# VHH binders against q75qn6r703to848, part 5

Target 1, 146 residues: q75qn6r703to848
Amino acid sequence: KPSMIQENLFIGGGLAARSIYTLQHLGITHVLCLCANEIGQSDTQYPDLFEYQNFSITDDEDSNIESIFQEALDFIKHGEETGGKILVHCFEGRSRSATVVLAYLMLQKKLTLLEAWSKLRKVHRRAQPNDGFARILINLDKKCHG

## First folded at step 18 (VHH)

Design ab3
Fold by ESMFold2 at other seeds, fold request of step 22:
Formats: structure tokens, C-alpha cells, sequence
Structure ab3 (fold): chain B 146 residues (1-146), chain A 123 residues (1-123)
């Protein structure tokens, strides 16, 4: 089940991303997948129904998730500009998707990490970036806000 | 008329290197995700590598660390640098294109295909 972070932005895991009828009823039009090599694309993705952005990022503390932030945020911004709603998901809905959502809130919505974290945890209690991703977000917060 | 034309295939010895090119025409190259697939004799096409319009690159595990994908939007060209070639890399290599943001591992989701270039790795 996706969690609504704000009007046009949702977070979830692989199960939420597979629930096609639920996504359509929520008005989801764009799906950002961080775990493309962990799912069966033929069975779970429908490019005729949704616009996708796929990444294959491992949930390891040494994964360079920061390298995809700009492309991911551009996709989210594009979805918003076209009047769409975006699901950001990974396999568990816990670490990778939470990290990208937090980066979006910090970089695009100008929140501090603490503000972004509070906003996300309010609606999605399983959010838990791994320690490496947390370090990336802490460093990003310092760069943006001192 | 959409065209994807691969070149650069040939016969190389194990451990050798080869660079493939794919020249594109008839569509807005910079708006497409580009990919390489390959097909060995008696096998189905399999994913090799892709590069999105934003520059994100991804590789099949079997080629990671040995192959490098790149694109030049000014020249409407896609490249595959293949190093440390092995006999199992022997295949016809295909260039593929999909309009939009994303790559896919699944070949049927790509809109345009080249005719292929043969790479043979043999002593």
C-alpha cells in the first residue's frame, strides 16, 4: 500500500508498485523504480499505463545512490509539471525509496534533513535509509544549510 | 525513416578488445534511452547494457567491469567498448532505442532495432 507524502507524491515497496488497480485509482501516472533488477519487469511494469524511470540501485551502504539523484528529481519534477502523480518505490519501501524522497524534499522543497525526515516518518513509518545513505543525506544537508 | 546501424564487429582473440558503434537517424536521439542486446547462437536475445537520456548506465552482471557504454548526442551515436573479451561474448550485438526516461531489461519494450553486428571471440 503506497503512502501519500504530499498531493502528488507517494512512496511504497514492490507490492505497492504491483498493485496496478490501486495505483490507477490513486491517479498515479509516473513510477520511479529503484530496484529494476530485483523485479520481473514483464510481470510488474506496464509502460502503456504508466511512465517509468528505472534504476538498479543495491541497498548497500557503499552504493552510490547520490549519483542518480538529479535524474530521479528531474523525473519527479516532470511528473508534477504534467499534472501527474508519482510513486517512488524500491523493493522493501524502506531504504532506497526513502533516501530518494528525502533528497527530493531537501533539494526541491528546500527542507532541512530533520524537517524532511519528520514529514516522511509521519506517513511512512517503515522509512529507514541504510547507514551509508544516511551519511549521504547528512552531507547533503550540510551543503544546503551549513 | 528510423534507422539504427551497428558497426565495428569482427573476429578477436580471447582477452582482446573491440568497440561497437550504432549510428542513429530518423528520430530525436537525445530523447531516447539506448541499449545493447546480444544474441548467441541458439539463445534468446539478452540485455547487455543501457544508457538513459540523462546518462545513467547499467550493465548485465556478465559484462560489468569489462564493457563500457557511452553516447554522443551531437553525433546521434551509441558506443560499446568491449574489453577482456571471452568466448561467451560471441554473439550478434544489437542496438535498441526506447523513447522516454527509462531503460528496460526486457527487449519487447524497445521501439527500434538495428540489424546487428557479429562479434566472434575465438582463437
Amino acid sequence: as target 1 above (146 residues)
Amino acid sequence: EVQLVESGGGLVKPGGSLRLSCAASGFDFSSYAMAWFRQAPGKEREFVSAITRGGYTIYADSVKGRFTISRDNAKNSLYLQMNSLRAEDTAVYYCAARKGWSFYYVSRYYDHWGQGTLVTVSS
Scores: ipSAE 0.664, ipTM 0.861, lowest interface PAE 1.4, mean pLDDT 93
Fold by ESMFold2 at other seeds, look of step 20:
Structure ab3 (fold): chain B 146 residues (1-146), chain A 123 residues (1-123)
Amino acid sequence: as target 1 above (146 residues)
Amino acid sequence: EVQLVESGGGLVKPGGSLRLSCAASGFDFSSYAMAWFRQAPGKEREFVSAITRGGYTIYADSVKGRFTISRDNAKNSLYLQMNSLRAEDTAVYYCAARKGWSFYYVSRYYDHWGQGTLVTVSS
């Protein structure tokens, strides 16, 4: 099942993203997928039912996940502004999706990394950005808060 | 009246380069994700590259590092710079469009298609 981070924002893995009836029941309207090359789009994505934003980011220390932050955050903001609910997911729901959610909380909701981390872990205990992503988030925290 | 018109195909030797263009009309180009697909004789149409409305680019593994996709929203045009061409790149190349934020690897998810331009890498 997707974990609710706030009223209109959810996090999950590939299983959650393909559970179409669950997503419809939760009122999900927007799906941000970080693992498009891993999920077999033909049987997991339904563009007539949900608005998608797809990326193919590997869960490796040296993947440049920061390069997609602006486009991902714009998508989340768009979903919120239209009154929709957004699922952010990767394959396992542990690293890539957590990293993007933490970046969103820090950049848009103005939380420190520690505050964002605490908020996310309360509802999604498997959240664990890889070491490279953690370094990106630490550097982002320094830029925002010195 | 929606149209996508590819151009720039031709015959080149292995190792050569070509630049494909796709001119779009009849829709709001900037609101669409754009893609290139190709189809070799006897094969199914396969994904080559895409660029989202926000500028995110993605490439099939077989062309990564050799091909570059770009778009010019002011000219309603999509481009594919193809370098270091190989015999296996021989195919008809198609321009495709889908309204919305995202690219897809799946060809049936695209709404509009061009007629294609032939690229032959031989001899």
Scores: ipSAE 0.611, ipTM 0.838, lowest interface PAE 1.7, mean pLDDT 92
Fold by ESMFold2, fold request of step 22:
Structure ab3 (fold): chain B 146 residues (1-146), chain A 123 residues (1-123)
Amino acid sequence: as target 1 above (146 residues)
Amino acid sequence: EVQLVESGGGLVKPGGSLRLSCAASGFDFSSYAMAWFRQAPGKEREFVSAITRGGYTIYADSVKGRFTISRDNAKNSLYLQMNSLRAEDTAVYYCAARKGWSFYYVSRYYDHWGQGTLVTVSS
């Protein structure tokens, strides 16, 4: 089951992303998938029902997840502007999806990392970016706030 | 009338290079994710590379480091620079387009296809 971060934004894992009736019941219209290389797209994605954005980012400390932040945030912003709701997911709903959600809260909603972390952990206790992703977020926080 | 027209295929020696082009018309090119697929004799069509409308690029493992996808939205054109070609790269190469944000590995999710251009890697 996806966790609601705010009215139009949800986080989850691969099981949440394939729970189509649940997603439709929640009114989700946009799905940001960070693990396209780990899922069977033919069996798990329904482009006629949802707007997708797919990335293939590995959950490794040296993965350059920052390189996709802007395109991912643009997708989330588009979903918000059209009145839709967005699911951000990776395979486990723990590291990659949490990292992108934290980046979104920091860059788009102007939260500090501490504020974003507190907001996310309140609703999604399994959130835990890997150490490399955490370093990216810490550096981003310093760039944004000195 | 939607058209995708591939060009640049031909005969090349192993280790050589080719640059494929795909000229697009009849749709708003900048709103589409673009991809290259290929089909070798006796095999299924397979994913080679894609580039999203936002510029994210992805490659099949077999071509990573040797092939480079790019797009020029002003010219409505998609490109595939193929370096260090091998006999296993011999195939018909197809340009594909899907409206929206995302690439897909799965060929049936693409809306428009070209007729293909043959690449033969042989001495």
Scores: ipSAE 0.643, ipTM 0.852, lowest interface PAE 1.5, mean pLDDT 93

## First folded at step 19 (VHH)

Design ac5
Fold by ESMFold2, last read:
Structure ac5 (fold): chain B 146 residues (1-146), chain A 123 residues (1-123)
Amino acid sequence: as target 1 above (146 residues)
Amino acid sequence: EVQLVESGGGLVKPGGSLRLSCAASGFTFSSYAMAWFRQAPGKEREFVSAITRGGYTIYADSVKGRFTISRDNAKNSLYLQMNSLRAEDTAVYYCAARQGWSFYYVSRYYDHWGQGTLVTVSS
């Protein structure tokens, strides 16, 4: 049960990411996985069907999720440029995936954090970055908008 | 023809350091994710480290903090700096390559493999 944030951008958890028929029906072509160390790749990922970008980011307040923002955003942009649709997911679909989606909306779509948060919560009530990730997003917002 | 050639293996004492190299040819190196795997006697081939085309690095827990992966796209080369070596690091080390954005922990998802270089850590 991925949630549609924009025409070409979806968010979900591990269950959504392994629901291959659903992803194909939605036209998803690209999957950004933030929890590669937490899933069984051999059972859940299909590189012949989807283009993947994998990261192993723990959902801890001390995790440096900001370090992967640029590569993650480049992957999302690549998916959009090829006419594809992108799923951004972590294990629960709550913290890591929400953080990356919010960063994408702020950095690529130029939204303030408040605007990005409102847009995401409208379609994905589960979104709740952990406190460390929230601080990263607040600092990013300050850098972008004062 | 795609080729990956590892070098830099050898005999080293515990606590020592060694630098492995993997020279790549026959493909556009910068468009590939690169990885190191190893196989110890009596064990299955296991993930050691990977570096994506975008520079994201990941390590197995057993080597984190001791090993450093890097790549030089201009020289079509992958490296593994191994510090604080232990007897359990003794293995044949393999270079692997996968076209695209992502690394994988699972060896069968890599398309190209080298012949390996032996690292022996003993007193």
Scores: ipSAE 0.683, ipTM 0.864, lowest interface PAE 1.3, mean pLDDT 93
Fold by ESMFold2 at other seeds, look of step 21:
Structure ac5 (fold): chain B 146 residues (1-146), chain A 123 residues (1-123)
Amino acid sequence: as target 1 above (146 residues)
Amino acid sequence: EVQLVESGGGLVKPGGSLRLSCAASGFTFSSYAMAWFRQAPGKEREFVSAITRGGYTIYADSVKGRFTISRDNAKNSLYLQMNSLRAEDTAVYYCAARQGWSFYYVSRYYDHWGQGTLVTVSS
């Protein structure tokens, strides 16, 4: 089951992304998948029903997840501009998806890392970026706020 | 109307290099995800690499570190630099395109296909 971060934005794992009935009832129109290499696209993705953006990012401390932030933010912004709702997911809904959501809140919604973290953890307690991703977010916070 | 035309295939010895090109026409190239697939004799068509409209690149595990995908939106062209070639890389290589944000590993999700270019890696 996806967690609602704000009216247009949800976070989840692979199970949430496969729950087509639930996604349709929530009004999800756009799905950002960070774990395309882990999910078997033929069985779990429906390009006729949802607009997808796919990445294959490993949940390792040395993965360069920052390299996809701009493209991911552009996709989320596009979904918002069309009046849609976006699911951001990875396999477990813990690290990769949380990292991208936090980056979105910081870069697009102009929150500090602490503000973004508080907002996310209130609705999605399993959120836990790995240590490498946490360092990326801390550095991003410094760039954005001095 | 829509055309994808591959070139650059040929015969090469193991350890060698080739650069494949795909010239695109009949659609807005910059709004498409582009991919390379390949098909060896007697096998199903398989994913090799893709590059999204935003420049995100992805590779099959079997080619990672040896192949480099790139695109030039000004020239409507997709490229695949293939280094350290192995006998197992022998196949017909296809250029594929899908409008939208994302790549897919699954060939049936791509809208447009080239005719293919043969790459043979043999002693």
Scores: ipSAE 0.531, ipTM 0.808, lowest interface PAE 1.9, mean pLDDT 92
Fold by ESMFold2 at other seeds, fold request of step 22:
Structure ac5 (fold): chain B 146 residues (1-146), chain A 123 residues (1-123)
Amino acid sequence: as target 1 above (146 residues)
Amino acid sequence: EVQLVESGGGLVKPGGSLRLSCAASGFTFSSYAMAWFRQAPGKEREFVSAITRGGYTIYADSVKGRFTISRDNAKNSLYLQMNSLRAEDTAVYYCAARQGWSFYYVSRYYDHWGQGTLVTVSS
Protein backbone atom coordinates (compact mmCIF):
# COMPACT_ATOMS: atom_id res chain seq x y z
CA LYS B 1 0.00 0.00 0.00
CA PRO B 2 2.82 2.53 0.74
CA SER B 3 4.63 3.48 -2.45
CA MET B 4 8.43 3.31 -2.33
CA ILE B 5 10.02 6.47 -3.67
CA GLN B 6 13.56 5.58 -2.70
CA GLU B 7 14.99 2.78 -0.57
CA ASN B 8 14.41 4.71 2.68
CA LEU B 9 11.38 6.82 1.72
CA PHE B 10 7.73 5.86 1.29
CA ILE B 11 4.48 7.74 0.68
CA GLY B 12 0.93 6.75 1.55
CA GLY B 13 -2.43 7.61 3.01
CA GLY B 14 -4.05 7.03 6.36
CA LEU B 15 -4.83 3.38 5.63
CA ALA B 16 -1.19 2.66 4.87
CA ALA B 17 -0.10 4.43 8.05
CA ARG B 18 -2.33 2.23 10.24
CA SER B 19 -1.29 -1.03 8.57
CA ILE B 20 1.23 -1.66 11.33
CA TYR B 21 2.38 -5.14 10.30
CA THR B 22 3.01 -3.95 6.73
CA LEU B 23 5.04 -1.00 8.00
CA GLN B 24 7.08 -3.26 10.28
CA HIS B 25 7.66 -5.72 7.42
CA LEU B 26 8.95 -2.87 5.24
CA GLY B 27 11.25 -1.79 8.06
CA ILE B 28 9.58 1.60 8.53
CA THR B 29 10.98 3.30 11.63
CA HIS B 30 9.81 6.90 11.18
CA VAL B 31 6.34 8.17 10.33
CA LEU B 32 5.71 11.75 9.20
CA CYS B 33 1.99 12.47 9.57
CA LEU B 34 0.51 15.60 8.00
CA CYS B 35 -3.06 14.91 9.10
CA ALA B 36 -2.84 14.36 12.87
CA ASN B 37 -6.19 16.12 13.46
CA GLU B 38 -7.94 13.71 11.06
CA ILE B 39 -6.76 10.26 12.14
CA GLY B 40 -7.61 9.71 15.81
CA GLN B 41 -4.13 9.36 17.28
CA SER B 42 -5.04 7.08 20.21
CA ASP B 43 -6.31 4.41 17.82
CA THR B 44 -3.89 4.83 14.90
CA GLN B 45 -0.46 5.82 16.22
CA TYR B 46 1.95 3.67 18.19
CA PRO B 47 4.79 5.81 19.60
CA ASP B 48 6.41 2.73 21.15
CA LEU B 49 6.87 1.19 17.68
CA PHE B 50 7.66 4.18 15.46
CA GLU B 51 9.18 7.61 15.78
CA TYR B 52 6.54 10.15 14.77
CA GLN B 53 6.48 13.70 13.53
CA ASN B 54 2.93 15.06 13.49
CA PHE B 55 1.49 18.12 11.80
CA SER B 56 -2.12 19.17 11.38
CA ILE B 57 -2.15 20.75 7.91
CA THR B 58 -5.43 21.20 6.09
CA ASP B 59 -5.57 20.33 2.41
CA ASP B 60 -6.59 23.87 1.49
CA GLU B 61 -5.00 26.12 -1.12
CA ASP B 62 -4.34 28.77 1.54
CA SER B 63 -2.73 26.42 4.09
CA ASN B 64 0.84 27.44 4.89
CA ILE B 65 2.39 24.05 4.30
CA GLU B 66 5.74 25.66 3.48
CA SER B 67 6.04 26.70 7.14
CA ILE B 68 6.66 23.07 8.12
CA PHE B 69 9.09 22.12 5.34
CA GLN B 70 12.27 22.65 7.37
CA GLU B 71 11.06 20.68 10.39
CA ALA B 72 9.77 17.90 8.11
CA LEU B 73 13.06 17.73 6.21
CA ASP B 74 15.00 17.61 9.47
CA PHE B 75 12.91 14.63 10.55
CA ILE B 76 13.42 12.80 7.26
CA LYS B 77 17.15 13.56 7.34
CA HIS B 78 17.38 12.24 10.88
CA GLY B 79 15.64 9.03 9.83
CA GLU B 80 18.09 8.60 6.96
CA GLU B 81 21.13 9.34 9.14
CA THR B 82 20.12 6.68 11.68
CA GLY B 83 19.62 4.06 8.97
CA GLY B 84 15.85 4.18 9.25
CA LYS B 85 13.03 4.22 6.71
CA ILE B 86 10.44 6.99 6.60
CA LEU B 87 6.76 6.97 5.68
CA VAL B 88 5.33 10.36 4.70
CA HIS B 89 1.55 10.32 4.74
CA CYS B 90 -1.59 12.39 4.80
CA PHE B 91 -5.17 11.18 4.84
CA GLU B 92 -5.60 10.34 1.15
CA GLY B 93 -1.96 10.20 0.13
CA ARG B 94 -2.65 12.67 -2.67
CA SER B 95 -1.88 16.31 -1.88
CA ARG B 96 -0.18 17.11 1.46
CA SER B 97 2.13 14.10 1.54
CA ALA B 98 3.01 14.54 -2.13
CA THR B 99 3.84 18.20 -1.52
CA VAL B 100 6.19 17.41 1.36
CA VAL B 101 7.88 14.59 -0.57
CA LEU B 102 8.41 16.89 -3.55
CA ALA B 103 9.83 19.60 -1.27
CA TYR B 104 12.19 17.03 0.26
CA LEU B 105 13.39 15.83 -3.14
CA MET B 106 13.97 19.42 -4.25
CA LEU B 107 15.62 20.77 -1.09
CA GLN B 108 17.56 17.76 0.17
CA LYS B 109 18.19 15.72 -2.99
CA LYS B 110 18.62 18.84 -5.15
CA LEU B 111 16.17 17.81 -7.85
CA THR B 112 14.26 20.34 -9.93
CA LEU B 113 10.51 20.28 -9.50
CA LEU B 114 10.16 18.53 -12.86
CA GLU B 115 12.65 15.82 -11.87
CA ALA B 116 11.02 15.34 -8.45
CA TRP B 117 7.54 15.18 -9.98
CA SER B 118 8.61 12.59 -12.54
CA LYS B 119 10.26 10.49 -9.85
CA LEU B 120 7.19 10.60 -7.59
CA ARG B 121 4.61 9.97 -10.33
CA LYS B 122 6.40 6.82 -11.51
CA VAL B 123 5.62 5.09 -8.20
CA HIS B 124 2.63 7.04 -6.87
CA ARG B 125 0.18 7.99 -9.59
CA ARG B 126 -2.35 9.49 -7.18
CA ALA B 127 0.05 12.33 -6.29
CA GLN B 128 -1.74 15.60 -6.92
CA PRO B 129 -0.83 18.64 -4.81
CA ASN B 130 -3.67 21.16 -4.66
CA ASP B 131 -3.23 24.36 -6.69
CA GLY B 132 -1.96 26.41 -3.73
CA PHE B 133 0.63 23.79 -2.87
CA ALA B 134 1.65 23.58 -6.51
CA ARG B 135 2.30 27.34 -6.51
CA ILE B 136 4.43 26.97 -3.37
CA LEU B 137 6.49 24.23 -5.08
CA ILE B 138 6.91 26.28 -8.27
CA ASN B 139 8.17 29.24 -6.23
CA LEU B 140 10.49 26.95 -4.27
CA ASP B 141 11.89 25.57 -7.53
CA LYS B 142 12.71 29.08 -8.74
CA LYS B 143 14.28 30.03 -5.41
CA CYS B 144 16.50 26.92 -5.36
CA HIS B 145 17.35 26.50 -9.02
CA GLY B 146 16.70 29.82 -10.74
CA GLU A 1 15.03 14.73 38.80
CA VAL A 2 12.70 15.83 36.02
CA GLN A 3 10.61 18.77 37.13
CA LEU A 4 7.93 20.89 35.46
CA VAL A 5 6.58 23.80 37.54
CA GLU A 6 3.66 25.85 36.28
CA SER A 7 2.90 29.37 37.43
CA GLY A 8 0.80 32.38 36.47
CA GLY A 9 -2.67 31.03 37.22
CA GLY A 10 -5.27 32.99 39.11
CA LEU A 11 -8.69 34.58 39.13
CA VAL A 12 -9.58 36.69 36.10
CA LYS A 13 -12.75 38.24 34.72
CA PRO A 14 -14.22 37.15 31.39
CA GLY A 15 -12.44 38.90 28.54
CA GLY A 16 -9.25 39.18 30.57
CA SER A 17 -5.78 37.84 29.98
CA LEU A 18 -3.27 35.64 31.81
CA ARG A 19 0.19 34.37 30.95
CA LEU A 20 1.16 30.93 32.18
CA SER A 21 4.76 29.81 32.56
CA CYS A 22 6.28 26.36 32.96
CA ALA A 23 9.84 26.07 34.24
CA ALA A 24 11.55 22.82 33.22
CA SER A 25 14.59 21.07 34.65
CA GLY A 26 16.22 17.64 34.68
CA PHE A 27 16.09 16.98 30.93
CA THR A 28 17.32 18.49 27.67
CA PHE A 29 14.47 20.92 27.12
CA SER A 30 15.31 21.67 23.48
CA SER A 31 14.90 17.99 22.50
CA TYR A 32 11.33 17.76 23.82
CA ALA A 33 7.94 18.60 22.44
CA MET A 34 6.02 20.68 24.99
CA ALA A 35 2.29 20.96 25.55
CA TRP A 36 -0.42 22.48 27.68
CA PHE A 37 -3.39 20.42 28.79
CA ARG A 38 -6.24 21.46 31.05
CA GLN A 39 -8.75 19.74 33.28
CA ALA A 40 -11.98 21.29 34.48
CA PRO A 41 -13.64 19.83 37.60
CA GLY A 42 -15.31 16.54 36.75
CA LYS A 43 -13.99 16.53 33.19
CA GLU A 44 -11.30 14.64 31.31
CA ARG A 45 -7.91 16.25 30.79
CA GLU A 46 -7.96 17.87 27.36
CA PHE A 47 -5.41 19.15 24.88
CA VAL A 48 -4.92 22.92 24.73
CA SER A 49 -1.77 23.58 22.72
CA ALA A 50 1.64 22.22 21.84
CA ILE A 51 4.94 23.37 20.42
CA THR A 52 7.41 20.95 18.88
CA ARG A 53 11.16 21.02 19.28
CA GLY A 54 11.32 22.63 15.82
CA GLY A 55 8.82 25.36 16.72
CA TYR A 56 5.64 24.09 15.06
CA THR A 57 2.63 25.21 17.09
CA ILE A 58 -0.83 23.69 17.26
CA TYR A 59 -3.98 24.65 19.15
CA ALA A 60 -7.25 23.07 20.12
CA ASP A 61 -10.08 24.61 18.08
CA SER A 62 -11.64 26.02 21.25
CA VAL A 63 -8.62 28.25 21.98
CA LYS A 64 -7.31 29.01 18.51
CA GLY A 65 -6.94 32.75 17.92
CA ARG A 66 -7.09 33.48 21.68
CA PHE A 67 -4.12 31.56 23.07
CA THR A 68 -0.47 31.69 21.99
CA ILE A 69 2.09 29.05 22.96
CA SER A 70 5.80 29.80 22.95
CA ARG A 71 9.05 28.40 24.29
CA ASP A 72 12.40 29.82 25.33
CA ASN A 73 14.99 27.06 25.09
CA ALA A 74 17.66 29.25 26.70
CA LYS A 75 15.50 29.61 29.82
CA ASN A 76 14.04 26.08 29.71
CA SER A 77 10.61 27.64 29.81
CA LEU A 78 7.25 27.11 28.13
CA TYR A 79 4.59 29.84 28.00
CA LEU A 80 0.90 30.18 27.27
CA GLN A 81 -0.52 33.64 26.63
CA MET A 82 -4.27 33.46 27.17
CA ASN A 83 -6.39 36.31 25.86
CA SER A 84 -10.16 36.84 25.69
CA LEU A 85 -10.71 34.38 28.50
CA ARG A 86 -14.12 32.77 28.90
CA ALA A 87 -15.83 30.91 31.72
CA GLU A 88 -15.25 27.61 29.89
CA ASP A 89 -11.49 28.19 30.12
CA THR A 90 -11.69 27.62 33.89
CA ALA A 91 -9.46 24.63 34.64
CA VAL A 92 -6.22 23.42 36.11
CA TYR A 93 -3.59 23.91 33.39
CA TYR A 94 -0.80 21.36 33.12
CA CYS A 95 2.56 21.54 31.41
CA ALA A 96 3.57 18.30 29.68
CA ALA A 97 6.72 17.12 27.92
CA ARG A 98 7.57 14.30 25.54
CA GLN A 99 11.01 13.46 24.23
CA GLY A 100 11.12 13.33 20.46
CA TRP A 101 9.90 15.13 17.42
CA SER A 102 6.15 15.22 17.76
CA PHE A 103 3.28 16.64 19.67
CA TYR A 104 0.24 14.49 20.44
CA TYR A 105 -3.36 15.34 21.22
CA VAL A 106 -3.50 12.36 23.57
CA SER A 107 -2.33 13.01 27.12
CA ARG A 108 -1.06 9.48 27.86
CA TYR A 109 1.69 9.90 25.26
CA TYR A 110 3.47 12.59 27.31
CA ASP A 111 6.30 11.50 29.59
CA HIS A 112 6.42 14.26 32.19
CA TRP A 113 3.79 16.43 33.85
CA GLY A 114 3.68 19.40 36.16
CA GLN A 115 1.41 19.69 39.18
CA GLY A 116 -0.79 22.28 37.49
CA THR A 117 -1.80 25.91 37.96
CA LEU A 118 -5.44 26.90 38.50
CA VAL A 119 -7.10 29.39 36.17
CA THR A 120 -10.53 30.64 37.25
CA VAL A 121 -12.55 32.81 34.90
CA SER A 122 -15.46 34.29 36.83
CA SER A 123 -17.37 37.49 36.88
Scores: ipSAE 0.682, ipTM 0.865, lowest interface PAE 1.4, mean pLDDT 93
Fold by ESMFold2, look of step 20:
Structure ac5 (fold): chain B 146 residues (1-146), chain A 123 residues (1-123)
Amino acid sequence: as target 1 above (146 residues)
Amino acid sequence: EVQLVESGGGLVKPGGSLRLSCAASGFTFSSYAMAWFRQAPGKEREFVSAITRGGYTIYADSVKGRFTISRDNAKNSLYLQMNSLRAEDTAVYYCAARQGWSFYYVSRYYDHWGQGTLVTVSS
């Protein structure tokens, strides 16, 4: 089951993303997928039912996940503005999706990293950005809050 | 009426370069994700590269580092710069489009297709 971070924002793994009935029941309208190269899109994604944004980001400490933050945040903001609900997911729901959600909370909702982390961990205990992603988030926190 | 028209194909020697273009009309180009697919004789159509409306680019492993996708929203055009061409790149190259935020690896998820342009790489 996806974890609800706030009324319009959810986080999960690949299993949550393919659980179409659950997503529809929750009112999910937008799906941000960070693991497009790791899933079989033909049997896991339904573009006629949901709006998708896909990225192929590996869960490696040297992956440049920051390069997609702005486009990902724009997608989430668009989903919010249309009155929709957004699922952010990667394969395991642990590192990549957590990193993007934390970045969203910091950049769009103006939370410090500590505040964003606390908010995410309350509802999604498996959240664990890899060490490279954690460094990216720490640097982002410094840029935003000095 | 949506129209995608590819050009720039031809015969080149291994190691050579070509630049493919896709001219788009009949829709708001900047609101579409754009992709290149290719189909070699006797094979199924396969993903080559895509660029989202926000500029995110993705490449099939077989072309990464050799091909560069780009778009020019002012000219309603999609491009594929193909360098270091190999015999295995021989195929008909197709321009594809889908309205929305994202690319897909799966060809059936694209709504609009061009007629294709033939690229032949041979000695």
Scores: ipSAE 0.597, ipTM 0.836, lowest interface PAE 1.8, mean pLDDT 93
Fold by ESMFold2 at other seeds, last read:
Structure ac5 (fold): chain B 146 residues (1-146), chain A 123 residues (1-123)
Amino acid sequence: as target 1 above (146 residues)
Amino acid sequence: EVQLVESGGGLVKPGGSLRLSCAASGFTFSSYAMAWFRQAPGKEREFVSAITRGGYTIYADSVKGRFTISRDNAKNSLYLQMNSLRAEDTAVYYCAARQGWSFYYVSRYYDHWGQGTLVTVSS
């Protein structure tokens, strides 16, 4: 159920994140969770099996998701540098996780927003940042690429 | 050896303030997520606040806007500034540490614990 964006990077929802055997089969080693306040960590997270980074970001247009971009991108980069594979997920795999993946592709992989969007939608049709997150990404694109 | 030592607890009136400190030793402090938990008499230990190695802060809903977590990596110290204290904040406050990137709401995922400092909010 996770969608592979590139060899080391996957996106999904809460169901994908709890599908432990699937994650292990895919070789996932790192899990970035944007919805820690919306899941039962005791039942859904296994710190002995995966490296986690947790954030509690609401999927509201006025949520300051940009505030966590640096730490989230550092975690993804760390996972790549250690030879691991990263799942980025939120509750539904639609808005928060898509926003962070797009920010990663733009800031770390130097894609324009259009390029990042095309890459993501090709493998993950559910991707749809909310309007506030979309505005954050558009502004980021202008800062980086004019 | 790993050691976490809390201080700064005491008796305070409702609406008052306290600042808790946690001095850490025996590990690379800057590589750990740090958290505060609390336990009132007869209750389970509950999450209060955490700060990750990267500086992300998170708060339980009951303390958000009143408490501020911070860390000073140069002093190997974790802090909790508690303002607008309420009787419901009365508890033993514990410092906790987990190696790695993330905080957790679940106390069993933390590797190291202090002995606690008592905060009593009473008129």
Scores: ipSAE 0.667, ipTM 0.861, lowest interface PAE 1.4, mean pLDDT 93
Fold by ESMFold2, last read:
Structure ac5 (fold): chain B 146 residues (1-146), chain A 123 residues (1-123)
Amino acid sequence: as target 1 above (146 residues)
Amino acid sequence: EVQLVESGGGLVKPGGSLRLSCAASGFTFSSYAMAWFRQAPGKEREFVSAITRGGYTIYADSVKGRFTISRDNAKNSLYLQMNSLRAEDTAVYYCAARQGWSFYYVSRYYDHWGQGTLVTVSS
């Protein structure tokens, strides 16, 4: 089951993202997928039911996940502004999706990294960005807050 | 009426380069994700590359590092710079468009298609 971070924002893994009836019951309207190359789109994504944003980011310390932050956050903001609910997911729901959610909380909700981490971990205990992503988030925190 | 018109295909020797263009009309180009697919004789149509409305680019593993996708929203045009061409790149190349935020690897999710431009890589 997706974890609810706030009223309109959820985080999960690939199993949650393919549980279509669960997503519909939760009122999910927008799905941000960070692992498009790791899933079979033909039987896991339904563009007629949900609005998607897809990225293919590997869960490696060297992956440039920061390069997609702007588009990802714009998509989340769009979902919020249209009254929708957004699922952010990767394959395991641990690293890539957590990283993007933390970036969203820092850039859009103006939280420090520590505040964002605390908020996420309260509802999604498996959150664990890899070390490279953690370094990206630490640098982002410095740029935003000094 | 929506139109996508590919150009720039031709005969090229292995190791050579070509630049494909796709001219778009009849829709708001900047609101679409754009993609290139290709189909070799006797093969299924396969994903080559895509660029989202926000500029995120993605490539099939077989072309990564050799091909570069780009778009010019002011000219309603999509491009594919193909370098270090190989015999395996021989195919008809198609421009495709999907309204919205995302690219897809799956061709049936694209709404509009061009007629294709032939690229032949041969000695």
Scores: ipSAE 0.683, ipTM 0.865, lowest interface PAE 1.3, mean pLDDT 93
Fold by ESMFold2 at other seeds, look of step 19:
Structure ac5 (fold): chain B 146 residues (1-146), chain A 123 residues (1-123)
Amino acid sequence: as target 1 above (146 residues)
Amino acid sequence: EVQLVESGGGLVKPGGSLRLSCAASGFTFSSYAMAWFRQAPGKEREFVSAITRGGYTIYADSVKGRFTISRDNAKNSLYLQMNSLRAEDTAVYYCAARQGWSFYYVSRYYDHWGQGTLVTVSS
């Protein structure tokens, strides 16, 4: 099952994202998928039921995940502004989705990286951005908070 | 009435370049994700490239580094710059549109389609 980070925001892996009745029960309306090239969209995504935003970001140290932060955060903000709830997921719910959620907490909720990390790990123990993503988040933290 | 009209196809030698255009009308272009698909004789339509309403671009592995997708919301136009063309790129190229934030690899999830423009790569 997806982990609830806050009332409107959830994190999970591919299994959570395909558990359609669970998502509907939780009131999920928006799904941000970071692993579109790793899932079979025709059997895992239902555009008539949920609003999707899809990215194909590899879980590699040199992947430019920060390039999608603004569009991803805009999508999350849109979901919140419409009164909806958002699932952020990648394949394993571990690195890419955690990175985007941490960036959201830092940029939108003004948390330091340490605060965001603590908040996420409390509800989602699998969270573990790869070393390249961690470096991106550390640099973001310094830009936001010195 | 929604219309997508492709242009810019033609005959080109291997290694050459072409620029495809897709003119859109009848919908709010900036609220749609746009894509290019292609279909070679005897094959299914296959994903080539897409650009989301927010500007995220994605490419099929077979065209990555050679093709560049772009959009101009002021002109209601989608483009595909195709460089280093190969015989295997020969196909009818289709412009596709779906309202919302996202692209899809799955052709049936797109709401609107153009009639296609033929690209032939041969010596």
Scores: ipSAE 0.615, ipTM 0.838, lowest interface PAE 1.7, mean pLDDT 93

